# VHH binders against p46559, part 4

Target 1, 369 residues: p46559
Amino acid sequence: MTAIEKFFTEKSPDSEQVLLKVIELGIDFLGGEWKNVDKSQVNVSRVHGGQSNHMFHVTSSTSATPYLLRIHRQPPSQVFTDTVNLAIFSERGLGPKLYGFFEGGRMEEFLPSKTFDVNDVLVPENSRKIGAIFPLYHSINVPVSKSRRCVHLMREWLNGYESLGGGDYEILPTTVNYSDHPKSVSIKDLNHEIDNFEKWSTEIFEHTLVFSHNDLASTNILELNSTKELVLIDWEFGTYNWRGFDLAMHLSETAIDYRVPFPPGIKMNGDLIDNPPNIQIFCEAYVEADKKLKNRSPSDPTAEVKALIQECQFFWPLTNLFWALSAMKHSLLKFENGVDLDVQARDRLAVYFHLKPRSQKIYEELSKK

## First folded at step 1 (VHH)

Design f01 (framework vhh_8fcz_2)
Fold by ESMFold2-Fast, scan of step 1:
Structure f01 (fold): chain B 369 residues (1-369), chain A 124 residues (1-124)
Amino acid sequence: as target 1 above (369 residues)
Amino acid sequence: QVQLVESGGGLVQPGGSLRLSCAASGFTFSSYWMNWVRQPPGKGLEWVSGISSSGSSTTYADSVEGRFTIIRDNDKKMVYLQMTSLKTEDTAVYYCARDKGYSYLRPETYFDYEGQGTQVTVSS
């Protein structure tokens, strides 16, 4: 535990010590009116801000700039990635302003907003808005590795699973009713699946490499109260990746409800997986927004939209394999996040094998041309 | 020993109101977020509402926002849930829960203590 994490864990937000500390941070990182704030004018409110952080909304009765104080509990690599990405997006007006960072925490803009849920992302107009904002983020040049794609994280998680004593994994889905999968998979089988998908993706979609969020669940989408504009947050898995993986990740997450009671704390909707209702609207919005940013007109807009839908369908099973491997590893670490990790892994593996034949047909079709 | 004791439940008609109370002991109450969670018959736990240590910030599940109000009194070590416009779907055992300090978006799974519960029945 860092010194700053220990401090905020052990002391009440209303304590004189905490009030003085948040004034000190305000003076050091923001300056301005914070230099003139008395502790009696300061309010510190705990905000529920994700599964891995202490979060506090720091305000005052003065004109001093309010801020969100995030105290990290995340692995150092995730903290580094998320902070670098936020700094870049802050500079470009594409996320909360990053006011400053220090060992164990950061200060950022508090955005008065509504966090989306699964019902919000299934609204057609919201699906259109999300499709339209993806190209803004995909157009950014981020000075990070272009070789560490989704398959790199998948191999790290699978290697971690093996190192923790993991072996053959039984596929017995709980929330999705698919039976067209193996009864179990070995670590070798899963490595072969990763290698095969990497080969296919490189051969037919290498030209689609963009900086990607890779974790755009509904809860990582904020709707601003003032403008109703959307902002994408929590870029801790952000990396260069095939565009279709990022888009398919969001689409896949619209078919999953995490608000169901624990256990299992997760329910996959097979009807939405088999027949995603908003994929057409989503892809149309993406293509239109991407064209405007690149100042180009496609030769056939209808064909381009159909191609993007096919691209999303190709990557959909890989997004489920991605989170299945994470869940397998973290289940062995006895990590608790309100989801039964074994149910998540088993259901996602079932989805992977159910959808994989479609991806193979797409590869065979596109590799011929 | 951390202890949370809920009270105030009962039978109420649709559209009615109830006020639930939770008495806390065995910890520094003013240092913790407090939550209300509920368990409908035959279902799992559902998070209802949360309130910051000072009482200056509140959060609500979409299903109860505008109808329920969470309040706390640090001097009395009490947290309350004022329920209005009750629906049959609000029928559940209601539990008071101490926050782990890091729970959001799925807060119902990140409580380190919960009480015995108080039954709320909304009959048509």
Scores: ipSAE 0.000, ipTM 0.171, lowest interface PAE 15.6, mean pLDDT 83

Design f02 (framework vhh_8fcz_2)
Fold by ESMFold2-Fast, scan of step 1:
Structure f02 (fold): chain B 369 residues (1-369), chain A 124 residues (1-124)
Amino acid sequence: as target 1 above (369 residues)
Amino acid sequence: QVQLVESGGGLVQPGGSLRLSCAASGFTFSSYSMNWVRQPPGKGLEWVSGISGSGGSTTYADSVEGRFTIIRDNDKKMVYLQMTSLKTEDTAVYYCARGLSPYYRSSGYTPDYEGQGTQVTVSS
């Protein structure tokens, strides 16, 4: 834990030490009216729902510029990646403005907005808006590795699980009623699954590599109060990846409710997984927005939408394997984040095996062309 | 051995605010999720909010989302529930509970290691 992380973790937001520190940061990075702010005029509110960062909304009764303070809990390499991502999107007007960064934290624009929830992302018009904004982010060139995709992190988590004494893993789902899965999987089995999907994805979708969010749950989507425009936030897992993984990740997350009581703090909706209601409108919006952005006229728009739906369906199980492996490793570390990690791992593995046959059929169909 | 002691309840006007506290002892506090559950008069137990052992993740019942905030202080072994924009429907006995089975799924669930509770009454 860094010194600054320890400071903000251990102290109340209302403490004199915290109030003085946020004034110091305001003066140093923003200047202006922060130089004239008294501690009695400052309000510091913890922003709930920040899983990987401690977040604080810093305001005052004056016209000093309010800011969002993020104190990093992540490894230095992940912090570096997240900061580079935010800086690029900030410059392009596609995310909050980055006001500054320092050892262990950063300051960024607070956007007056509504954070989406699972009810919001299931509204067809919102699904259309989300589909339409993805091409803007997917068009950005980010100067980071193009070889460290989702499978790289998956292997890192699985190796971590093994190193912590993990072995065979029993699949006994809690929140989904799927039974078309093995009773248990070995580490060898899971490595084989990763290898197979990497091979399939490289053979049929290598041309689809784009810089991807990889974690677009509803809570990472802001609807701006003033314009009703959407902004995607929390790019901590951002990497170059197959675009269908990024799109399928969002679609998969629309079928998961994290508002349920902890434990388990997670409920997967099998009906939405099997029959996603908005996949058609989502993919239509993506294709239309991508066409406009690239000023192109595809020869068969209907076929292009159908192909994108198939691409999303192909990657859907992989998005669940991704989070299952994370949950398996972090469960052994006894890490608690408002989700029962064993329930998450078991349910996500059940979803993976339930959906995998469809992905195999898609691979067989597309590899014969 | 394991003890949870709630405090901070009382009478408050509709639209008001109140902060509940829970002092934990007898276990490694940072290793367990903590929850707030409530029982309105004549009704079963209703889960309100939960927070992970590290404090990095929080969850809320739809009825309180945006109005209540759950916070913990692992050094002091405390968990808090900051309640704002209180409604008459929030009137209940509030209990602090170590990470147990989800209460809103069944009013028949009896939480283990819950405290004595603290009464919150919202009325004019």
Scores: ipSAE 0.000, ipTM 0.159, lowest interface PAE 16.7, mean pLDDT 83

Design f03 (framework vhh_8fcz_2)
Fold by ESMFold2-Fast, scan of step 1:
Structure f03 (fold): chain B 369 residues (1-369), chain A 125 residues (1-125)
Amino acid sequence: as target 1 above (369 residues)
Amino acid sequence: QVQLVESGGGLVQPGGSLRLSCAASGFTFSDYSMNWVRQPPGKGLEWVSGISSSGSTITYADSVEGRFTIIRDNDKKMVYLQMTSLKTEDTAVYYCAKELTYYDFSTGPKYMDVEGQGTQVTVSS
């Protein structure tokens, strides 16, 4: 436990010691009006940030800049990676401003906002706005490994499942009515699926490697109260990956509702999986935004949009395999997050096998060219 | 063991008023900021208003500013939400919460642990 963690855990947020400390931090890192703030003008509120951090919203009745104070509880390596990512996004205007960092903590912009839900992401105008955001972060050169793609995490989860005593897995979907899947899969079968998709993706889509969010569910999209602009959060899985995986991840998540009562706390909509209503608008918005960002005109914009839709369709099953493997491992750890992990794993594996034949056909068509 | 019990909701016509109440127990009430959040039908939790532990600092979501008033009584361990000029968009289950919900850049969305059933507010004619 760092000295600063002890300080903030031992004392009430309204204690004189805490109020003076947050003024010191405001003066040191932000300056300006913080130099003129009296402790009677300061408010410190605890913020729900989970077990990973102690978080406080620091405000005053003056014009001094409010800030979010994060006190670290995580391993140093995760803190380092998260801070580097935030610093880059802060400089590009793609996330909260990073005001500063110090031993044991950091200060950043507090973004008054609300989260989207599945109804919001199905609105065509919102699909357009989301599609237009993707090229902005796909264009960033982030100084991290470009070889640690989604397949590395999938292998880690499958190895973890096996090490915890996991074996053959029965595919008994609860929320989707699909039957075009095996009755069960072995660990060997799942490793083969990962190997096969990695091979296909490398052969036909290696040129599409970009820094990706990899987890853009509706709840990871914020609408800012002041501007109504969208901001993407939860970069925990942020890494280099195939572009189509990142796009397909978002599209797949538009077909999943997490607001249903636990158990199961999850419902997949097969009609939206089979006939995604906004894929055309979403892909059109991506191509148009990418065109503007790179000051280019596609030689055939209709063909480019059609190719991007095909790219999304190719990667859609892989996004479901990704979360199925996570759910399989974490169900053995008795992890509880308001979702029945076995239902999630079974349904996502059913979706994977339902969509896989389309991906194989796309691979066969593109690999011969 | 934190306990928060919301009450005061009901059916009201547009332009009407309601006062919500929250009774707190199981923690040192005067040490914590209190918040009101709401969940409209089919949507996620939305922060509405906050009040500091002493009551000296008060904040509101843009959508309710000028229409809602948050009040706390540390002696009675109560927090209230006075709602006026109610709109159909204010229809939601309202919860009080000890800590502010924050949507974290690094670790994703965080939700408030809403301790009770909340209180249903329906604005319709």
Scores: ipSAE 0.006, ipTM 0.360, lowest interface PAE 9.5, mean pLDDT 84

Design f04 (framework vhh_8fcz_2)
Fold by ESMFold2-Fast, scan of step 1:
Structure f04 (fold): chain B 369 residues (1-369), chain A 125 residues (1-125)
Amino acid sequence: as target 1 above (369 residues)
Amino acid sequence: QVQLVESGGGLVQPGGSLRLSCAASGFTFSNYAMNWVRQPPGKGLEWVSGISWSGGSTTYADSVEGRFTIIRDNDKKMVYLQMTSLKTEDTAVYYCARASYHPTGLEYSSEFDYEGQGTQVTVSS
C-alpha cells in the first residue's frame, strides 16, 4: 500500500488531515483560487470507486476548481494503463481533463453526468449515439503494444484457471436454452478455441486493428448533463484489438440483464442474441461517423454497413468466450460481485458454441475473397 | 443525482447488535440489487452482503454468515443490515452500494456503481 493510499484509507473525509491534504493537492496541481482556500470552505465527499480505487469529489464554497481525487488500490500495471489512456484522451478532449498525477493517485475533472444502464442502451437513439462515438476512439494512435489483444488476456485467464486447480468444465446453461454445445470442455479444448479464433481473425480481419475499449457495458458510458453528449470511461482494459470485437462486446452486453435475483444475478436473452434489434442502426451510425471523421466518400455505403454487421456477428461469440474464461478463473478465487460466476461461465460458453458456426461460415466466405 | 445515505452506526460492545439503514434516491430502486460493503481501519473494501432486486435472494460473506441479515423495503426505498453477535473484527465504515449491471469489475474495477458516504461501526470491549 502506498503512503497516500494508507492515509486516505485510515482517515475520515471530514478529518482536518484530509481537508489540509486536498487543499495542498489543489494548490500544487491546480493553483489559482486554491491558494486562498481555508479548510472550513472545503467539502470532501466519497464518490464512486469500490475495490479498485478510493474516489473523492473535492469542492469548496469558493471559485477554486473542483476536482475528482482518485487514490489507486489497483496493481501498478492497471493504474499505468488507465492513467496513460486518460492522459491521451484528456489531451484530445475525449475524456475528463487530467489535472495531475502523483505516486499512488491522480486528480481529474468531475463531469456532471448520468451513467447509462441496461434500459438506456436498448433505446435506438442511444444505440445510434454510441455507434457514432466509437470512431473517435478507434482513430486515435496510442503508443502501446499492438500484440496484446483480447486473446492475450483470455490465455492469461485460462492459465490462471488451470494454475488454481481448474479442470474440465461442464456446460449446463441456466438462463439460455441452447443445446448445440459440448456437454463439457477441457482446458485443451478451450485453448484450441482461442487458437482457432485467433487464426480466423488474423486471416480475415488483421486490417481492422484499432485502439479498443474492450469493456463497453452500459455503466462505462456517461451522458453529460449539459450537452447530452456521451463520454466513455474506465479504459483499464484499453488495448489494440480487432475493431469488431470492441463493437460486438457492446452489442453483446445489450442482450444481458444483471438486474435479476441473485443467484444467478444474470439472465441472457436468447431472442436478443439471435436477433439484435439495434445492430443495423448502430453500424449505420459507426460507418457514417467514420466517413465524416476520415473525409471519405464510399461508393457503396449500404455494402459497407452490411460488411460491418457481418464483422460484429463474427466477433460476437468471442466476446462471450472472453468473459466466460474470466468468470471461470474468478469463481475459483471465490470472488463475489452479485453474479453467480459459474452460471455466467456456463451460459456464456453455451452462447459461444451456439454462435460459433455463424463465425466459421463468415470466415469461409471472406477467406476465399 | 444518485444518492445513498447510510445511518445506524455507532459504538457497541462485543456480542451486541446494530441495525444499519440505507435510504436510496435518484434511481428506480426496485430494479437494482443492493449490497453492503465495509472498510476496516487500514484495510481495503470488503463485500459483506447482497440482496436481489425483489428481496427474494440474499447472500453473505463467510465472515458474517449466520450473524448478519440483509433486508429491503422497495416501497420505502430502503435497504437494511441487521447485525448480531458483533465481533471486534466487524469494526469498519459500512457502505451501502448499488450493484453494477455488468461484472467488468471482476479483476480491479469496483463491482458496484454507487456507494454512499458510509456509517462508522465500532465494536469495542
Scores: ipSAE 0.000, ipTM 0.199, lowest interface PAE 15.8, mean pLDDT 83

Design f05 (framework vhh_8fcz_2)
Fold by ESMFold2-Fast, scan of step 1:
Order: structure tokens, then sequence, then C-alpha cells
Structure f05 (fold): chain B 369 residues (1-369), chain A 125 residues (1-125)
């Protein structure tokens, strides 16, 4: 635990020490009215949530600019990536403003907003709005590696799993009623699955590379209180990637409920996986917004939407393999995040193998063109 | 100080009805999803029902769908579980649980935050 993390976790938010520290940060990074704020005028409240970060909403009764204080708990590489991405989106008006950063933390704009949940993302109008905002983010040029895609992180997690003594993994799903999977997979089998999907994706979808969020679950979507506009947050997994992976990641997450008690803290809905209710509306919104942003008209709007649905269906299993590999590694580290990582890994592997035949068929159809 | 206080449990005959109440304090109630979870004698925790912060969206475990209704009153900072057609297998300690909102955090860092002794529901003749 860093000195700054220890400071903010060991002391009450209303303690004199914390109040003075947040004034000091306000003066240093924001200036203005913070220079004239007395500790009696300051309010510090924890934003409940943030296993990946300790978060505090800092306000005052004055006109001093309020801010969100984030104290890092994440690995240095994720902190670096998230901060760079936030700085870029801040500059372009597509995310919270980045006010500043320091060793172990940062200060950013607090957006008065509602965080979405799984019920919100299943509302057709919200699905349309989410589809429509993806092209805004996918259009941005981010000065980071274009070769470090989802498969790179998958290999890092699988190598980490092996280095921690991981071996063959038994697939015993608990929340999905699928049986069309192997009983067990080896590390060699999983490496083969990654290599195979990378080959397929490169052959038929290399032209679709965009800067991608890669983790757009409902809780990374804010609905602004004032305008009802959506903002995508938490870009710690942001990389250049095949756009269909990013879109399929969001669609896959609409079929998963994290509100269930721990253990297991996760429940997958097989009916929503097999028959996603909003995929048509979501893809229609994406195509329309992308067309508008790029000042283009689809040559065949119906065919373009159908092609995007197929693209999402192709990448859907890979999104589940992605989080399965993460869960396998972090389970061996005894990482605590409110989800039973073995249940997550087993269920996600079952989903992967259940959906893989559809992806193979799509590859076979599109590789002939 | 965050506080959740459950009430309304008791002894009821099979086929009967009960309404459980949860009084919330110490946080902006309308900004949080609320859930009911239960622990039957000698078993682990089972999720029962959830309701969004606005009250517009509800979800239920298959075992209770059509029999239980979750409702909230944001002005009174209350969440309720209306239980009808009660069965002996509904016997459990019922807990009110707040879903911790995630702002700028990864999707996989969620947990149910519940406290207190819960409220005992016994379905028996």
Amino acid sequence: as target 1 above (369 residues)
Amino acid sequence: QVQLVESGGGLVQPGGSLRLSCAASGFTFSSYEMNWVRQPPGKGLEWVSGISGSGSYTTYADSVEGRFTIIRDNDKKMVYLQMTSLKTEDTAVYYCARVTPKYGSGSYFKSLDYEGQGTQVTVSS
C-alpha cells in the first residue's frame, strides 16, 4: 500500500488531516478559490464503490471547483493506460476533465450522473444511445501501440496462470445450462484457441481496427443528470482492437448480472446470450452514428447493419475467453473483487465453446469473399 | 454512517403473505440499486430480488417470480419485499442489500453491501 493510499484509508474523510490535504491538492492543481477555502467549508465524501480505486468527492460551500480524488489500487500499467486515455478524452470533451495527477493518485471532474446497471442497458432506447456513442470514441486517434490488441493481454494472463502453477482447467458451468464444451482444457488448448481466433480475426476483420474500450459493462456508462447524455468511463483496458470485439464485449455484458450475492457474485443469462434482444437496434444506431460522424451514407443500410450484427456475433465468444483467462490467473492470486473467479472462468469458458461454432461458420463464409 | 434496518418478518402459514421493510440511512438512497437476499437454515446466501435506483426496473430469482414484488419509496428511503403464496422453502433470514455503485472503476468490482441481523421469515403450519 502506497503512503498516499494508507493516508486516505486510515483516516476518516472528515478528519482535519484529510480536509487539509484535499485543500492542499485543490490549491496545487486547481488554484482559484481553493486558496481561500477554510477546512470548515470543505466536504469530503467517499464515492461508494471502487475496488480498483479509492474515490472521494471533494466539495466546498464556496465557488472552488469540486473534484473527484482517485487513489490508485490498480497495477501501474493499468493506471498509466487509464490516465493517458482520460487525458486524451478530456481534451476532446468526451470524458471527465483531468485536473492533474501525482504519485499514487489523480484529480478529475466529478460528473453528476447515474451509473447504469444491467436493467438500464436492456432498455431499447438506452441500447440505441450506447450504440450511437461508440463511433464517437472509435473515431479518435490515440498515440498508443496498434499491435497490442485483446489477444496480447489474453496471452499475458494465460502465461501468468501457467507461471503461478496453473494446469488443466475443468469446465463445470454453474449459471449457464450449456453442455456443448470440453470437460477440461489444457494450457496448450487455450493457446491454440487464442492463436486460431487471432488468425481468423486478422484474415477477415483487420480493416476494422479502432481504439476500443474493451470493458464496457453497464457500470462504465454514466448518464448525465442534466442532459441525459451518456459518457463512457474507465478506459484501463483501452487498446487498438477489432471494433467487433468492443461492441460484442458490451453486448455480452448485458447478459451478465453482478448484483447477485457473493459467492458467486455473478450470474449469466443463457437466454440473453442465445437471443440478445437489442442487437438489431444497437447495430442500427452504431451504423447511423458512424455514417453521420464520417459524413458518409451506407451504400446498403440493411446489408451494412446485417454485416455488423454478424461481426458482433463473430467476436462474442472471444470476449468471454478474454475474461475467463483473466479470472483463471487472478483466482490463483486470491484476488478479491466481489466475484467468484472460478465460477466466472468456468461459465465464460462454457459460453466460449457454446458460441465458437457460429464464429467458425462466419469465418468460413467471409473468408470466401 | 450507512445503515440498513430490516423488519416485517415472522411466522406465517403456507400460502400466506408478509411484507418485509428495509429502512436506509446515511447515503443518497435513490442513487443505489437495492436487493433482497436470504439465507435458509443451514444453507448459503441466495439472491431473491433487485430494484434499480429509480424503481423503474426490477428483477427476480426464478423461485420467487410471480409471487414476490420488490418496491421502493425514495422519498421515505424504504425498500419493500411483498411476499405472497409463501412456501416452506421460503423460510430464511432475509437481508436488505445495497449494490455499491461503481464510478470510474472496472466492471468486475461489484459487491452487495448488507448489514444487521436481517429479518426472520418462518413458513410453517
Scores: ipSAE 0.012, ipTM 0.231, lowest interface PAE 8.9, mean pLDDT 84

Design f06 (framework vhh_8fcz_2)
Fold by ESMFold2-Fast, scan of step 1:
Structure f06 (fold): chain B 369 residues (1-369), chain A 125 residues (1-125)
Amino acid sequence: as target 1 above (369 residues)
Amino acid sequence: QVQLVESGGGLVQPGGSLRLSCAASGFTFSTYSMNWVRQPPGKGLEWVSGITSSGGSTTYADSVEGRFTIIRDNDKKMVYLQMTSLKTEDTAVYYCATDLGRYSDWSPLQTYDYEGQGTQVTVSS
């Protein structure tokens, strides 16, 4: 444990020692009115930060700038990736402002906000707002590998599954009512599916490479209390990837409810998968925002929206194969998480094969142009 | 080819001590953070401890803080876990792992690169 983590673990948030320490940090990193703050004017409250960190909201009754104090508990390489992503978004005004970092922690802007849930992302106006904010994040130039995309991680998970003794996998969907899939798949079959999708994606969508979130479930979307603007958080899976994968990942997650009691702790909605209600408004918002951001001359917006919908539909099955492979591996590791990983893997594989024929038709249509 | 080989496990009584070792090969060890993770009987994988590439910073799970110490020797390409004051709840297969930098608090889908059977630690009277 770092010295700072030990300090905050051992002492209550209202202790004199903690109050003096957060004033010291405020003076050192923020300056201004923090130099004039008395401990009696300071409030420190614990905020949920999960197992990977301790989070404290530091405020005062003065005009001193409030801040969120994050004390790291996770491995250093995880902290590095998350901090670099935050620093880049802070510079662009697209995330919490990074006030500073030190060994074992960081100080950042506290965003008074509501975290979205599955009901929120199905509201058409919210779907429009989410579509409109994606281009801001997709425009970021991040100095990281462009070759380590979703298929790289998928191969790592599948190799891990095999190394742990995994073999043929029976597809028995529990929460989704699909039957148009093979009864089982081999590791060779799954490798073939990854290779085939990578080939298709490279041939028809290589020009769409952008820095992507890759994990935009509802809980990674904040709605700011003051402005109702959205902020995307938790960029730990952030990598360069095909943009249609990133967009399809969010759309796919709107059809999944994780609030279901464990077991299974997951329920996929086949009606929303087959007939996503907000894909049109979502893609319209993306195209409009992207055109404004890039100051592009008006083209045929109807054709561009139709093409983006097709792009999202093409990548939708791949997002489910992605999480299915993760679930297969981690099920063998017996992760305790509130989601039955075997149910997730089986249902997501069923979705993959159900949607794959549409992706093949899209590939055939676009590869001839 | 990344290869991580764990050793040092065994049967020990509550309050006892063990030192686990991990021998690394196939990558530039001195540039990677290293971790220890464990899997108790019938439970999922739990992260235990991490150490930076230089050895300058260490982190620990709350359940082992003050009892376990992670150490690395970059010249020998080794990482160690010194365990003291062992409890029955520390019973698990222990794996060393290179952190892949992917983690989510709402999803327990962490990815680690590790090999083999790990090393079994059993704490019982």
Scores: ipSAE 0.000, ipTM 0.129, lowest interface PAE 16.5, mean pLDDT 82

Design f07 (framework vhh_8fcz_2)
Fold by ESMFold2-Fast, scan of step 1:
Structure f07 (fold): chain B 369 residues (1-369), chain A 125 residues (1-125)
Amino acid sequence: as target 1 above (369 residues)
Amino acid sequence: QVQLVESGGGLVQPGGSLRLSCAASGFTFSSHAMNWVRQPPGKGLEWVSGISSEGSSTTYADSVEGRFTIIRDNDKKMVYLQMTSLKTEDTAVYYCAKTQPYYIDTSGLPEFDYEGQGTQVTVSS
């Protein structure tokens, strides 16, 4: 743990030491009315949830600006990307305002909002709204590497799995009833799958590189109480990547329920994977919003939507391979996040092989043009 | 090996009903979407209806919507097509077809992994 993490975890939020510390932070980073706040006027409440951060809502009975205090559980180097991304989006008005950062934490705008769940993202109007906001983020130039895409992280996780003593992996799905997969895969097999998908993606979709969230589960979507507008949060996996991977990642996550009891803490829905109900509305909204942002009119809007659906279908299995490899490595590290990582890895590998033939056919069709 | 065995076809008058059955073996039935396709005399294959692996979602061709119902029983490894208000245009060999997950090829039609031997349906007075 860092010194600041120990400070906030070992003491009660209503302790004099914590109250004085949040006033000091308010004075240092926000100024204004914080200079005139007494500790008796301050409220510090822990925000429930968050495996990567300790979060506190800091308010006062005065007009001093309230803030969200985020104390990192991980070393600063691991949260650097998320902080840089938040700073850029804050400046552009696309996320919470970043008030400041310090060793081991940051202060940001508290957004009165509802966090989405799996039922919310399956509502057609919400799927439309999510599709419409993706182009806003995909249009931004972020001054980070354009070569460190999803396949780079996949190789890092697979190498980590091997380094930790990982070997052949048996595919025994728990929550999906798929049988069209190998009984087991070797590290060599998985490297071949990554190489093959990278080759396919580069040949047919290299023109689609955009700055991507790469982890848009329902819980990373806030609906603002005041306006009902959506805000995307938690950009710790944000990188340049193929657009269809980012879109397919969100669509894939709409088919997964994390509200089930641990263990396993995860359930994948095969019917939603096979027949995603909102893919049409989602892709229509994306195309329309992207068209508006770029001041363009596609010659055939129906064909453009059909092509984007095909693009999402192509990348869907890769999103599952991505999290499967992460789960395999982190299972060996005994990482605890409320999900059985072995169940996640096995189910996601089963989904990967189930959907891969469709991606191969799309590659064959598009590569012949 | 994958095997699909259709039954229940026959001769029926316009406005009549038939129930087609398909018995599946050689694969994990509950993991695969199932379809009915048909081939009218002298014409190509026409997709008729589909049902998801767990049975919660069904789709139909416009020509049969409201008249046909697709059902599956995963315990018995069976898929059924309940046909009502039959028309002369429904005359065809009906095939049970195993597909991969929902896929639109360049033609916009679902791809079939495997088709059975078929069952003849004749609608005539």
Scores: ipSAE 0.000, ipTM 0.158, lowest interface PAE 19.3, mean pLDDT 84

Design f08 (framework vhh_8fcz_2)
Fold by ESMFold2-Fast, scan of step 1:
Structure f08 (fold): chain B 369 residues (1-369), chain A 128 residues (1-128)
Amino acid sequence: as target 1 above (369 residues)
Amino acid sequence: QVQLVESGGGLVQPGGSLRLSCAASGFTFRDYAMNWVRQPPGKGLEWVSGISGSGGSTTYADSVEGRFTIIRDNDKKMVYLQMTSLKTEDTAVYYCARSGYTELPFSYGKDTSGMDVEGQGTQVTVSS
């Protein structure tokens, strides 16, 4: 743990030491009325918003600007990526304002909101709203690498797994009832799977590269209390990537419940994976919103929606391979996040092989053109 | 300064009901989400349910959804867990825990490291 992480996690939020520290940060980064705030006027509340950060809501009884304080727990590369992405979104009005950053943390705008859960994202109207907001983020030009896509992280995780002594991996699903998978996979097998999907994606979907969230689980979606508008948060995996991966990632996460008691702390719903109820309305909303943002005339809206559904179906297994490889590596590091990482890896690998034949068929059909 | 006192546990038969209470003091109660967590014999802490500071949002672990109801009374600084259709698997020491902001009672990460769990809790035993 960093010194600042120890400071904020080991002390009560209402302790004099914490109150003085948040006033110091308010003066340094925001100025204004923070210069005139007494500790008796300050309130500090812990916020649960993700596994990667310790979060605190800092307010006062004065007109001093309230802020969210994030203390980082994630790797430095992911911290820099998330902070850079937030800075760009802040400047474009697409997320909370970034007030400042420092070694080990950052300060940002507090948004009174409801965090979505798995029940919320399965509501058809919410699925429509989420589909409609994606094109807004996909339309931005972010001045970062366009070559470091999802497969780059996948290779880093797999190489890390091997470096930590990982070997052949047994696929024995716990929460899904799939049997159409290998009993085990080698590191060589997994490298071949990454290589094949990269080749297929580059050949048939290279024209779909957009700046992508890559981790849109329900808890990374805020519904603002005042307007009911949605805001996407926690861009730590944000990269240029194939659009269908970003959309399929969200759809895949709607079939997963992390509120299940540990162990395993995860439950995948095979019925929702096999028959996603909202994929049609989600893709319709995306296409409609994308047309409006780009001021483009409809050529064939029905054909465009069907093509996008096929694009999401193609990338669905890859999103599960992505998190399976992360889980395999982090299981060896004894990482704790309330999920049994071996169960997650095994179930996600089972989903990957279950869905892969559909993706291969899509590749074969689209590569003919 | 922060104090959370749980009560209402006891011995109950399978299919029975119990109401747990948590009395809070030493902080601005309505500014914090409140949670119930439990520790079964020989196991670690597991999250059960959460409620936002306003009471407008509630979340439940899959194992208890439909059977348990979390409510709060901000004027009395109390949080409650109404348990129905109790199973032997619900046997545990139950703790109430303060977490973050009013409208964000819990994230899917299930991180208990940020929760303040204090006191001995209240024992719930479901047995015939």
Scores: ipSAE 0.000, ipTM 0.154, lowest interface PAE 16.5, mean pLDDT 83

